# Designs tried in a protein design chat: VHH binders against DNA-directed RNA polymerase subunit Rpo3 (rpo3). Part 4

Target 1, 262 residues: DNA-directed RNA polymerase subunit Rpo3 (rpo3), of Pyrobaculum islandicum (a1rse3)
Amino acid sequence: MPKATIVEKTPLFLKAVIEGAYPSLVNSIRRVIISELPVMAIDYVVIVSNTSVMYDEMLAHRLGLVPLTTPLQALPPIEDCETGLVDPSECTVRLMLQINAESDKIVYSGDLVSERPDVVPVYKDIPIVKLVKGQSIILEAYAKLGRAKEHAKWQAALASYYYYPRIKVLDEKCKEECKDICKELTNPFECTFNKAWTCRDICGDRLIVEWDRYKYVFWVESFGNYDVETALREAFRILKKKFSDFITTLTQKAGSLVETKV

## First folded at step 23 (VHH; from d6 with R102K Y113W)

Design g5
Fold by ESMFold2, look of step 24:
Structure g5 (fold): chain B 262 residues (1-262), chain A 127 residues (1-127)
Amino acid sequence: as target 1 above (262 residues)
Amino acid sequence: QVQLVETGGGLVQPGGSLRLSCTASGFTFSDYAMNWVRQAPGKGLEWLSGISGSGGSTYYADSVKGRFTISRDNAKNTLYLQMNSLQPDDTAVYFCARRTTKEWDKTGIKIYWYDYWGQGTQVTVSS
């Protein structure tokens, strides 16, 4: 029976030991988390005025990288926006940036004013650009749901795994020889699989690295658009939908073949 | 040639109303989102309001929401700003501006601009 044991959990980070799952399943979850989770990000801007030292393209790029809170339950599903099932205006959140500097100042992400209080900068103190007295930035920013596979600005989280290492130290001198790589050779959460093999290269046959092909250390780190629990729930929803769609396709083709027999 | 001409400004007492018009020529008006921007004496530009090409979507700055109403008549190529409950700090030159339909997209962030502006119409709120 597959099982997961939580090692560390905060709102934005989770580390767990996963046992009894094929590598293909674990890697499928990892890939969905990295590239397919939907988040809000600024998709386009309309420049009214920009007399700052930062040219429009760089300004837009920086704004695109500002993480926005993403209330998945209150927004239309990204699929409905993409297929046109929902009016395009319901899939867009408008933010406004308008600063006329009366003295030298720094424009921050928190200076963006959103039409939706639940879609705002995750961090309000990200510096965008410095303005000198008399300079202005006035623009409209339009955010939409997107996925990291189309652009990195929509990245919601990082995830990775490694095989759970079992370490046997045959010569205690290896601990000192490998201290810069692994402070605790037998701690699988500090001396990861790759670090353990690097120590094996140093110590030779004095260090034994073993592992189970169905046991992993898996971790997820959210970028703050939503917490890690929301990210994981959405990742599994997406994966389930992929399997469901695949089965529907196979069943549909098989049914058609039966009916066309001579 | 693209032309935007604002009219309807003038002197009004506090609490009064004005309706600004912006007559467009030289382009297909209904294809373009339109906007109102003002500049008070000694101040920078202030974005006020925007409206989609069809007129179906309208947007307002917090400073004017509830007092100003943007609208357009695409048959007459005219943009409007109905201004109610005017106060002395609404004193400014009011511009209409056109948003581009052509985008620049080099970094995965699309960029549009306000490419044509009218000459402006003066609004003065004073007793």
Scores: ipSAE 0.607, ipTM 0.849, lowest interface PAE 1.0, mean pLDDT 90
Fold by OpenDDE, fold request of step 25:
Structure g5 (fold): chain B 262 residues (1-262), chain A 127 residues (1-127)
Amino acid sequence: as target 1 above (262 residues)
Amino acid sequence: QVQLVETGGGLVQPGGSLRLSCTASGFTFSDYAMNWVRQAPGKGLEWLSGISGSGGSTYYADSVKGRFTISRDNAKNTLYLQMNSLQPDDTAVYFCARRTTKEWDKTGIKIYWYDYWGQGTQVTVSS
């Protein structure tokens, strides 16, 4: 059974050593995290009034890049949204931006007012547009639960992994010579396998770099929509569902083949 | 030709009520989301309320929530705004506006606009 040992953790970051897993599994986890995690992102913008110097299209684009808090526990599963099992309104949040500049000011992400207090800009200080006296921005923004595979605006996290490096330094001078690539050559968490491997070009036979096919350093970083634990839990849920669906499909196909032979 | 005509404005005392109407013509009314927007003297525009084409979804600004009610009669091609508990700060010209049905989407974000506005109706709340 695969084993994961956490080596570093913050609310938005996690690094772990994974043992006893096939590369395919680790890569699958990575892919799910990057492309399939559900997150709320502005999908629709309705411009009521824009007298700023910024084009509506640019304004909308910037809004789409504002990360929103996404309370997954309080939202339907994204699959239900995608299949229409739940009312679309349950998967959508309306935000309003109404600014009439009485003086020169910068409009920030924090100026967006959400109808749901639990779906708001993660960061309140993202600049959107500069207004001068007399200018105004009035728009409706509709956030939708989605996935990064559909559009990058729905990306919630980054993830990567590398083989756990097994380093043997035969000459201590090699550490100094390789310091520009790896300050800590023998630290698998600071010197990635690829970096260590590159150090071989400098150190030659003085450095032995090995790896384990079933041992990896894995890290995940959340963009702030939810914490890394939530991200991982959701990723595993999605992965489990995919496997289940796959098995179901295979079984059905197998059954159909048997029936056709009779 | 698309036309929107607001009616029902007037002078009312604080705490009073008014019902605004917006009569639409020149398009299939039920296919479009409609909105109320106002402009007070010396101030910018303020969005107040919106309603979907079918009437199934309604939205309100915080400033009017609980006091104003948006509705529509698609058979009559008419948009309504019931305004209760009016205050002096509600004094403004009130506009009905249509949301476009055609979206712009080149960047992955869908954009809509208010493409037609009425001439507006004056609402004055004063003692």
Scores: ipSAE 0.849, ipTM 0.949, lowest interface PAE 0.4, mean pLDDT 93
Fold by ESMFold2, last read:
Structure g5 (fold): chain B 262 residues (1-262), chain A 127 residues (1-127)
Amino acid sequence: as target 1 above (262 residues)
Amino acid sequence: QVQLVETGGGLVQPGGSLRLSCTASGFTFSDYAMNWVRQAPGKGLEWLSGISGSGGSTYYADSVKGRFTISRDNAKNTLYLQMNSLQPDDTAVYFCARRTTKEWDKTGIKIYWYDYWGQGTQVTVSS
């Protein structure tokens, strides 16, 4: 029976010990979190005026990297937007940037004005560009749901895991000799699996590094589009859908009555 | 070849109403989103309103929301701006502009521009 023990949990971060799961399952969850979680991000802009020092292409790129809050429950599923099952206007969020500088100022992410109060910059203080007196930036920005595998602007979270190390220190001098790598040699949450092996290279047989094949330290860090709990629930939804689609494909091919042409 | 001509500007008293027209030629009007932008004396451009090619989606700046109404008649190739409750600070040259259908996409973010502008029509609100 797979089980998880929470070590640390905040709205944007989770670290847990996972036991009794195959590495393939843990890695599947990790990969879904990194590349397949949907978030809102600016997909296109319409430039009305840009007399700043930053040319249009760089400005658009920087705006695309501004994380936007993503109310998954209030938005259509990304799959419905992609297939056209939902009115396109329900899948697009318009934001406006309209600054005429009357004095030198910095344009921030928070200067974007959204038509939806629940889809706004996660951080309002990301600097975009400096304007001098007389310069303007006026543009429309249109956001949609997307996935990091399509473009990095849609990255929702980072995730990783390592085998849970069991460390036996046979010579206490190893603690000082490895201090720059692992400050607490027997703490599996600070002295990670790879760090422990690096210390083993330094201390030789005076340090023993063991591990359990089915025991891991797993962590997730959300970029703030939604909390880590929402990210995990969406990751499991996506993974379940992948398994369901695979089973349907196998069953349909095995029982298909459709003739192959030529 | 592409032309946009604004008409309907003039002098009005505070609280008055005015309807601007923008007549389009040289392109398939219904394929293009259209916009209104103004420029007050000594000030920068101010985006006011936009409308989709079909007319199904309309957008407004907060400064004019509830007072201005954008519309289009695709059979007449004409864009309109109905302006109500006009105040002296609405005094400006008003431009219609076409959004390009061609995009630039080299960085994963598509970019469109306003590629054609009318010559503008003067609106003056004074007692």
Scores: ipSAE 0.629, ipTM 0.852, lowest interface PAE 0.9, mean pLDDT 90
Fold by OpenDDE, fold request of step 25:
Structure g5 (fold): chain B 262 residues (1-262), chain A 127 residues (1-127)
Amino acid sequence: as target 1 above (262 residues)
Amino acid sequence: QVQLVETGGGLVQPGGSLRLSCTASGFTFSDYAMNWVRQAPGKGLEWLSGISGSGGSTYYADSVKGRFTISRDNAKNTLYLQMNSLQPDDTAVYFCARRTTKEWDKTGIKIYWYDYWGQGTQVTVSS
């Protein structure tokens, strides 16, 4: 059974050593995290008034990049949204931006007012547009629960992995020679397998770099929509569901084949 | 030709009520979300309220929530704004506006606009 040992953890970041896993599994986890995690993102904008110097298209684009808190536990499963099992309103939230500048000012992400208090800009200090006295921005923004595989605005996290590097330094001078590539050549968590491997070009036979086929360093970083634990739990839920669905499909197909041959 | 005509404005005392109407023509009224926006003297536009095409969803600005009620009669092609507990700071020209159904989408963010506006109706709240 695969084993994971946590090496580093913050609310938004996790690094672990995974042992006893096939590359396919680790890569599947990575892909789900990057592409399939559900997150709220502004999907469309209704411009009421824009007298700023910024084009509506640019304004809307910038709004789409504002990360929103996403309370997955208080939202329907993304699958229910996608299939229409739940009312679309349960998978969307309306935000308003209504600013009349009495003086020169910068409009920030924090100026967006959400109708749902648990779906708000993660960061309040993202600059959106500069206004001078007399200018105004009035718009409706609608956020929708979605996935990164549809559009990058719905990306919630990054993840990557590399083979756990097994490093043998036969000449200590090699560490100094390779310092520009890997400051800590023998630290598997600071010097990735690829970096260590590159150091062989410098050190030659003085550096041995090996790996374990079933041992990896894995890391995940959340963009702030939810914490890394929530991200991982959701990723595993999605992965489990995918496997279950796949098995179901295989079983059905296998059954049909047997019936045809009999 | 698309037309929006507001009526119902006038002079009212503080604490009074008015009901605004917006009559639409030249398009399928029920297919469009409709909105009320106002502009006070010397001030910018202020969005007040919106209603979906079907009337199933309504939205309000905090400044009018609890006092104003938006509604529509699709059979009559008419949008309404019931305004209660009016105050002097509610003095403005009130506009009805249509939201577009055609979207712009080149960047992955869909964009809609208010494409048609009425001429507006004057509401004055004064003692």
Scores: ipSAE 0.850, ipTM 0.949, lowest interface PAE 0.4, mean pLDDT 93

Design g5
Fold by OpenDDE, last read:
Structure g5 (fold): chain B 262 residues (1-262), chain A 127 residues (1-127)
Amino acid sequence: as target 1 above (262 residues)
Amino acid sequence: QVQLVETGGGLVQPGGSLRLSCTASGFTFSDYAMNWVRQAPGKGLEWLSGISGSGGSTYYADSVKGRFTISRDNAKNTLYLQMNSLQPDDTAVYFCARRTTKEWDKTGIKIYWYDYWGQGTQVTVSS
């Protein structure tokens, strides 16, 4: 069975060593995290008034990039949104922006007022547009639960992995020669496999770089919509569902099914 | 030709009530979301309330929530705004506006606009 050992963890970041897993599984986890995690993002904007110097298209684009808190536990599963099992309103949140500048000012993400208190800008200090005295911005913004595979605005996290590097330094001079690539050549968490491999090119036979086919360093970083634990739980839920659906398809289309343990 | 005509404005005392109407013509009224916006003297525009084409969804600004009620009668092609507990700060020209159904989408963010506005109706709240 695959084993994961946490090396580093914060609310928005997690690094772990994974053992006993096929590269296909680890890569699948990575892909789901990057492209399939559900998150709220502004999907469309209704412009009531814009007297700023910024075009409506640019304003809308910038709003789409404002990350929103996404309480997955308080929202329908995204599959229910996508299939229409739930009312679309349950998967959508309305935000308002109404600013009349009495003096020169910058409009920030924090000026967006959400109808749902648990879906708000993650960061309040993202600049949206500059206004001078007499200018105004009035718009409706509608956030929708979506996935990054549809549009980048719905990306919730980054993830990557590399083979756990096994480093043997046969000449200590190699550490100095490779210091610009790897500050800590023998630290697998600082000197990634790819970096170590580059060092091998420099040091030649003086440096041995090995790896295990089933041992990886894996990391995930959340953009702040939810914490990394939430992201991972959701990723595994999605993967489990994919496997289940796949098995169902095979059972229906094939006369026999071979069970494998993941 | 698309037309929006507001009526119902007038002079009212503080604490009083008014009902505004907006009569639409020249388009299929039920296909469009409608909105109320006002402009006070010397001030910018202020969005007040919106209602979906079917009337199933309504929205309010915090400044009018609990006091104003938006509604529509699609059979009569009419939008309404019931205004209660009016205050001097509510003095303004009130406009009804239609949200466009035409969507702009070239960047992955869909954009809509208020494409037609009425002439407005004056509401004055004074002792």
Scores: ipSAE 0.848, ipTM 0.947, lowest interface PAE 0.4, mean pLDDT 93
Fold by OpenDDE, look of step 24:
Structure g5 (fold): chain B 262 residues (1-262), chain A 127 residues (1-127)
Amino acid sequence: as target 1 above (262 residues)
Amino acid sequence: QVQLVETGGGLVQPGGSLRLSCTASGFTFSDYAMNWVRQAPGKGLEWLSGISGSGGSTYYADSVKGRFTISRDNAKNTLYLQMNSLQPDDTAVYFCARRTTKEWDKTGIKIYWYDYWGQGTQVTVSS
């Protein structure tokens, strides 16, 4: 069975060593995290007034990139949103931006007022647009639960993995020669396999870089929509569902093939 | 030609009520979301309320929530704003505005605008 040992953990970041797993599994986890995690993001904007120097399209684009807190436990499963099982309104949130500049000012993400207190900008200090005296921005922004596979604005996290490097330094001078690539050449968590491999190009036979086919360093970073634990739980949920669906499909196909031969 | 005409404005005492109407013509009224916006003297525009084409969804700014009610009669091509508990700060020109149909930009964000506005109706709240 695959084993994961946590090496580092914060609310927004997790690094772990995975053992006993195939690359396909680890990669699947990565892919789900990057592309399939549900998150709230501004999907459409209604411009009431924009007298700023920024084009409406650019303004909307920037708004779309503002990460929003996403309370997954308080929201319908994204599948229910996608299939229309639930009312679309349950999967959407309206945010208002109403700024009349009496003086020169910067409009920030924090100026967005959400109708749902648990869906708000993760960061309040993201600059949106500069306004001069007399300028105004009045708009409605509507956030929707979505996935990164549809648009990057719905990306909730980053994830990556590399083979656990096994490094043997045969000449200590190699460490100095490779210091610009890997400050800590023998630290698998600081010097990635790829970096170590690059160091091999420098050090040649003085550095042995090996790897375990079933041992990986895996990390995930949340953008702040929800914590990394939530992200991982959701990722696993999605994966399990995918597997289940796959098995179901296979079984159905197999059954159909048997019926046709009969 | 698309036309929006606001009516119902006037002078009212603090605490009083007014009902604004916006009569639409030149388009299929029920297909469009409608909104109320106001502009006070010397101030910028302020969005107040919106209503979906069907009337099934209504939205309010915090400044008017609980006091104002937006509604529409699609058979009469009329948008309404019931304003209760009016305060001096509510003194403004009130506009009805139509939201555009769906437009996609290259960035993947859907953008809508208010493409048609009425001439506005003056509401003055003064003792």
Scores: ipSAE 0.517, ipTM 0.781, lowest interface PAE 0.5, mean pLDDT 91
Fold by ESMFold2, last read:
Structure g5 (fold): chain B 262 residues (1-262), chain A 127 residues (1-127)
Amino acid sequence: as target 1 above (262 residues)
Amino acid sequence: QVQLVETGGGLVQPGGSLRLSCTASGFTFSDYAMNWVRQAPGKGLEWLSGISGSGGSTYYADSVKGRFTISRDNAKNTLYLQMNSLQPDDTAVYFCARRTTKEWDKTGIKIYWYDYWGQGTQVTVSS
């Protein structure tokens, strides 16, 4: 069975060694994290006034990239919003940006005022636009749950993996020759698989790079909409649902629309 | 032709009340969200309140929440703003405005605008 050993963990970052998993499983988890995790993001804006130097379309785009905190347990499931099982107003969160500059100032993400205290900018200090005296930005912003596969503004996290490298140094001179790439040649968490091969190109036969089938270094970085533990739990729930739906499709096509088993 | 006409402004003592009306013509009023925006002398625009086409959803700026009430009568094509507990800082020209139903949509961001505005009605709060 697959085994995970934590190497580094903070609320927004995780690095772990994964052993005993097929590449298809590791890649499936990575892809779900990158493209399918639901987060709140601004979906549309209503411009009341914009006399800034940034035209409406660029302003809207920049606002769409502001990460919003996402209380998954307090929001309807994204599927229910997409299928119409809940009223659309329960699936949107309204924010207001209303700045009239009395002197030169920078408008920040924290200037957005949300109707829900649990759906707010993750970072208050993202610069949006500079206003000079007499300029204003007044707009309504409407956020909804979405997934990165529909648009990058809904990206919840980065994730990647590399094969766990096993490095044999046959000539200690390689350590100095490769110091700008790998400070510790035998540390698989600093000298990653690709870095190890770059060092192999430098050192030739004096450095041996080996790797185990089914052993990986895996990492995840959350953008802050929720912590990495929440992101991972949601990713596995999504993956489990994908397999469950696949099984349902196979059994319905092979048998009946109605099962007789209790 | 779309037209919005505000009425009901005037002089009011501090603590007083006014009800503004915005009469709409030239479009199907119930299809459109409507808003109130004001502009104080020498100041920029300030969004105050909004209401959905059906009247089922209402929104307020923090500066007026609890004192102002937005409403609409779709049979009369009229938008209202009930203003209570008025103070000198509420002195302004008050506009009603219509939100577009037409959007600009490019790469996942939709943009709407306030496309029609009334000429405004003056509200002056002073002793």
Scores: ipSAE 0.588, ipTM 0.838, lowest interface PAE 1.0, mean pLDDT 89
Fold by OpenDDE, last read:
Structure g5 (fold): chain B 262 residues (1-262), chain A 127 residues (1-127)
Amino acid sequence: as target 1 above (262 residues)
Amino acid sequence: QVQLVETGGGLVQPGGSLRLSCTASGFTFSDYAMNWVRQAPGKGLEWLSGISGSGGSTYYADSVKGRFTISRDNAKNTLYLQMNSLQPDDTAVYFCARRTTKEWDKTGIKIYWYDYWGQGTQVTVSS
């Protein structure tokens, strides 16, 4: 059975050692985290008025990159949104930006007013556009629950993994010689397998780098839409669903093949 | 030719009510979301309210929420704004505006605009 040991954890970051897992599993988890986690992102913008120096297209683009809090527990499963099981309105949030500059000012992400209090900019201090006195921006922004595989604006997290490096330093001088690549050569959480492997070019036989086929360092970083724990839970939910769907498909196909042979 | 004509504006005392109408012509009215926007003297534009093409969804600015009601009669090609509890700061020219159905999508963010505006109707709230 795969085992995960948490090495480091914050609300937005998690690093763990995974043992007893096939690379395919670890990679599948990574892929889901990167591409399939649901998150709210501005999908379309309605420009009412823009007298700023910024083009509407640029403005819209910047808005699309503003991360929004995404309360997954209070939203329908994304699959229900995608299949139309739920009303699209349940998967969409309207935000308004309405600024008339009485003086020179910077419009920030925090100036977006959401109709849903639990779906708001994660960071309030992202600059959107500079306005001078007399300029204004009035727009409607509509956020939709989506996935990164459709567009990067719906990316919720980063994830990666590497083989757990087993490092044996036979000459302490090697640490100094390799310091530009790995400051902490013997720390598997700071010196990645690839870096350690590269150090062999410098240290030669003085450095032994090994790996375990079933042991990995895995890390996840959330962009702030939700915490890393939520991200992981959702990732596992998605994976389970994928497996279930796959089995169902296989069973159906197998059944159909049997029927055709009879 | 697309035309939007606002009516119903006038002088009203504080606490009074007005009903604005916007008559649309030259396009299929029900296919378009419609909006009310106002501009007070010496001030910038202010979005007030919007309604979907079907009328199923309505939106309000906080400044008018609870006081103003947007509605539409697609059979009559008319947009309405019922304004209650009017205050002096509601004095402005009120515009109806159409949201375009054509979208711009080159970056993955779809963009729409208010493409047609009426000439506006003056609302003055004064004692």
Scores: ipSAE 0.851, ipTM 0.950, lowest interface PAE 0.4, mean pLDDT 93

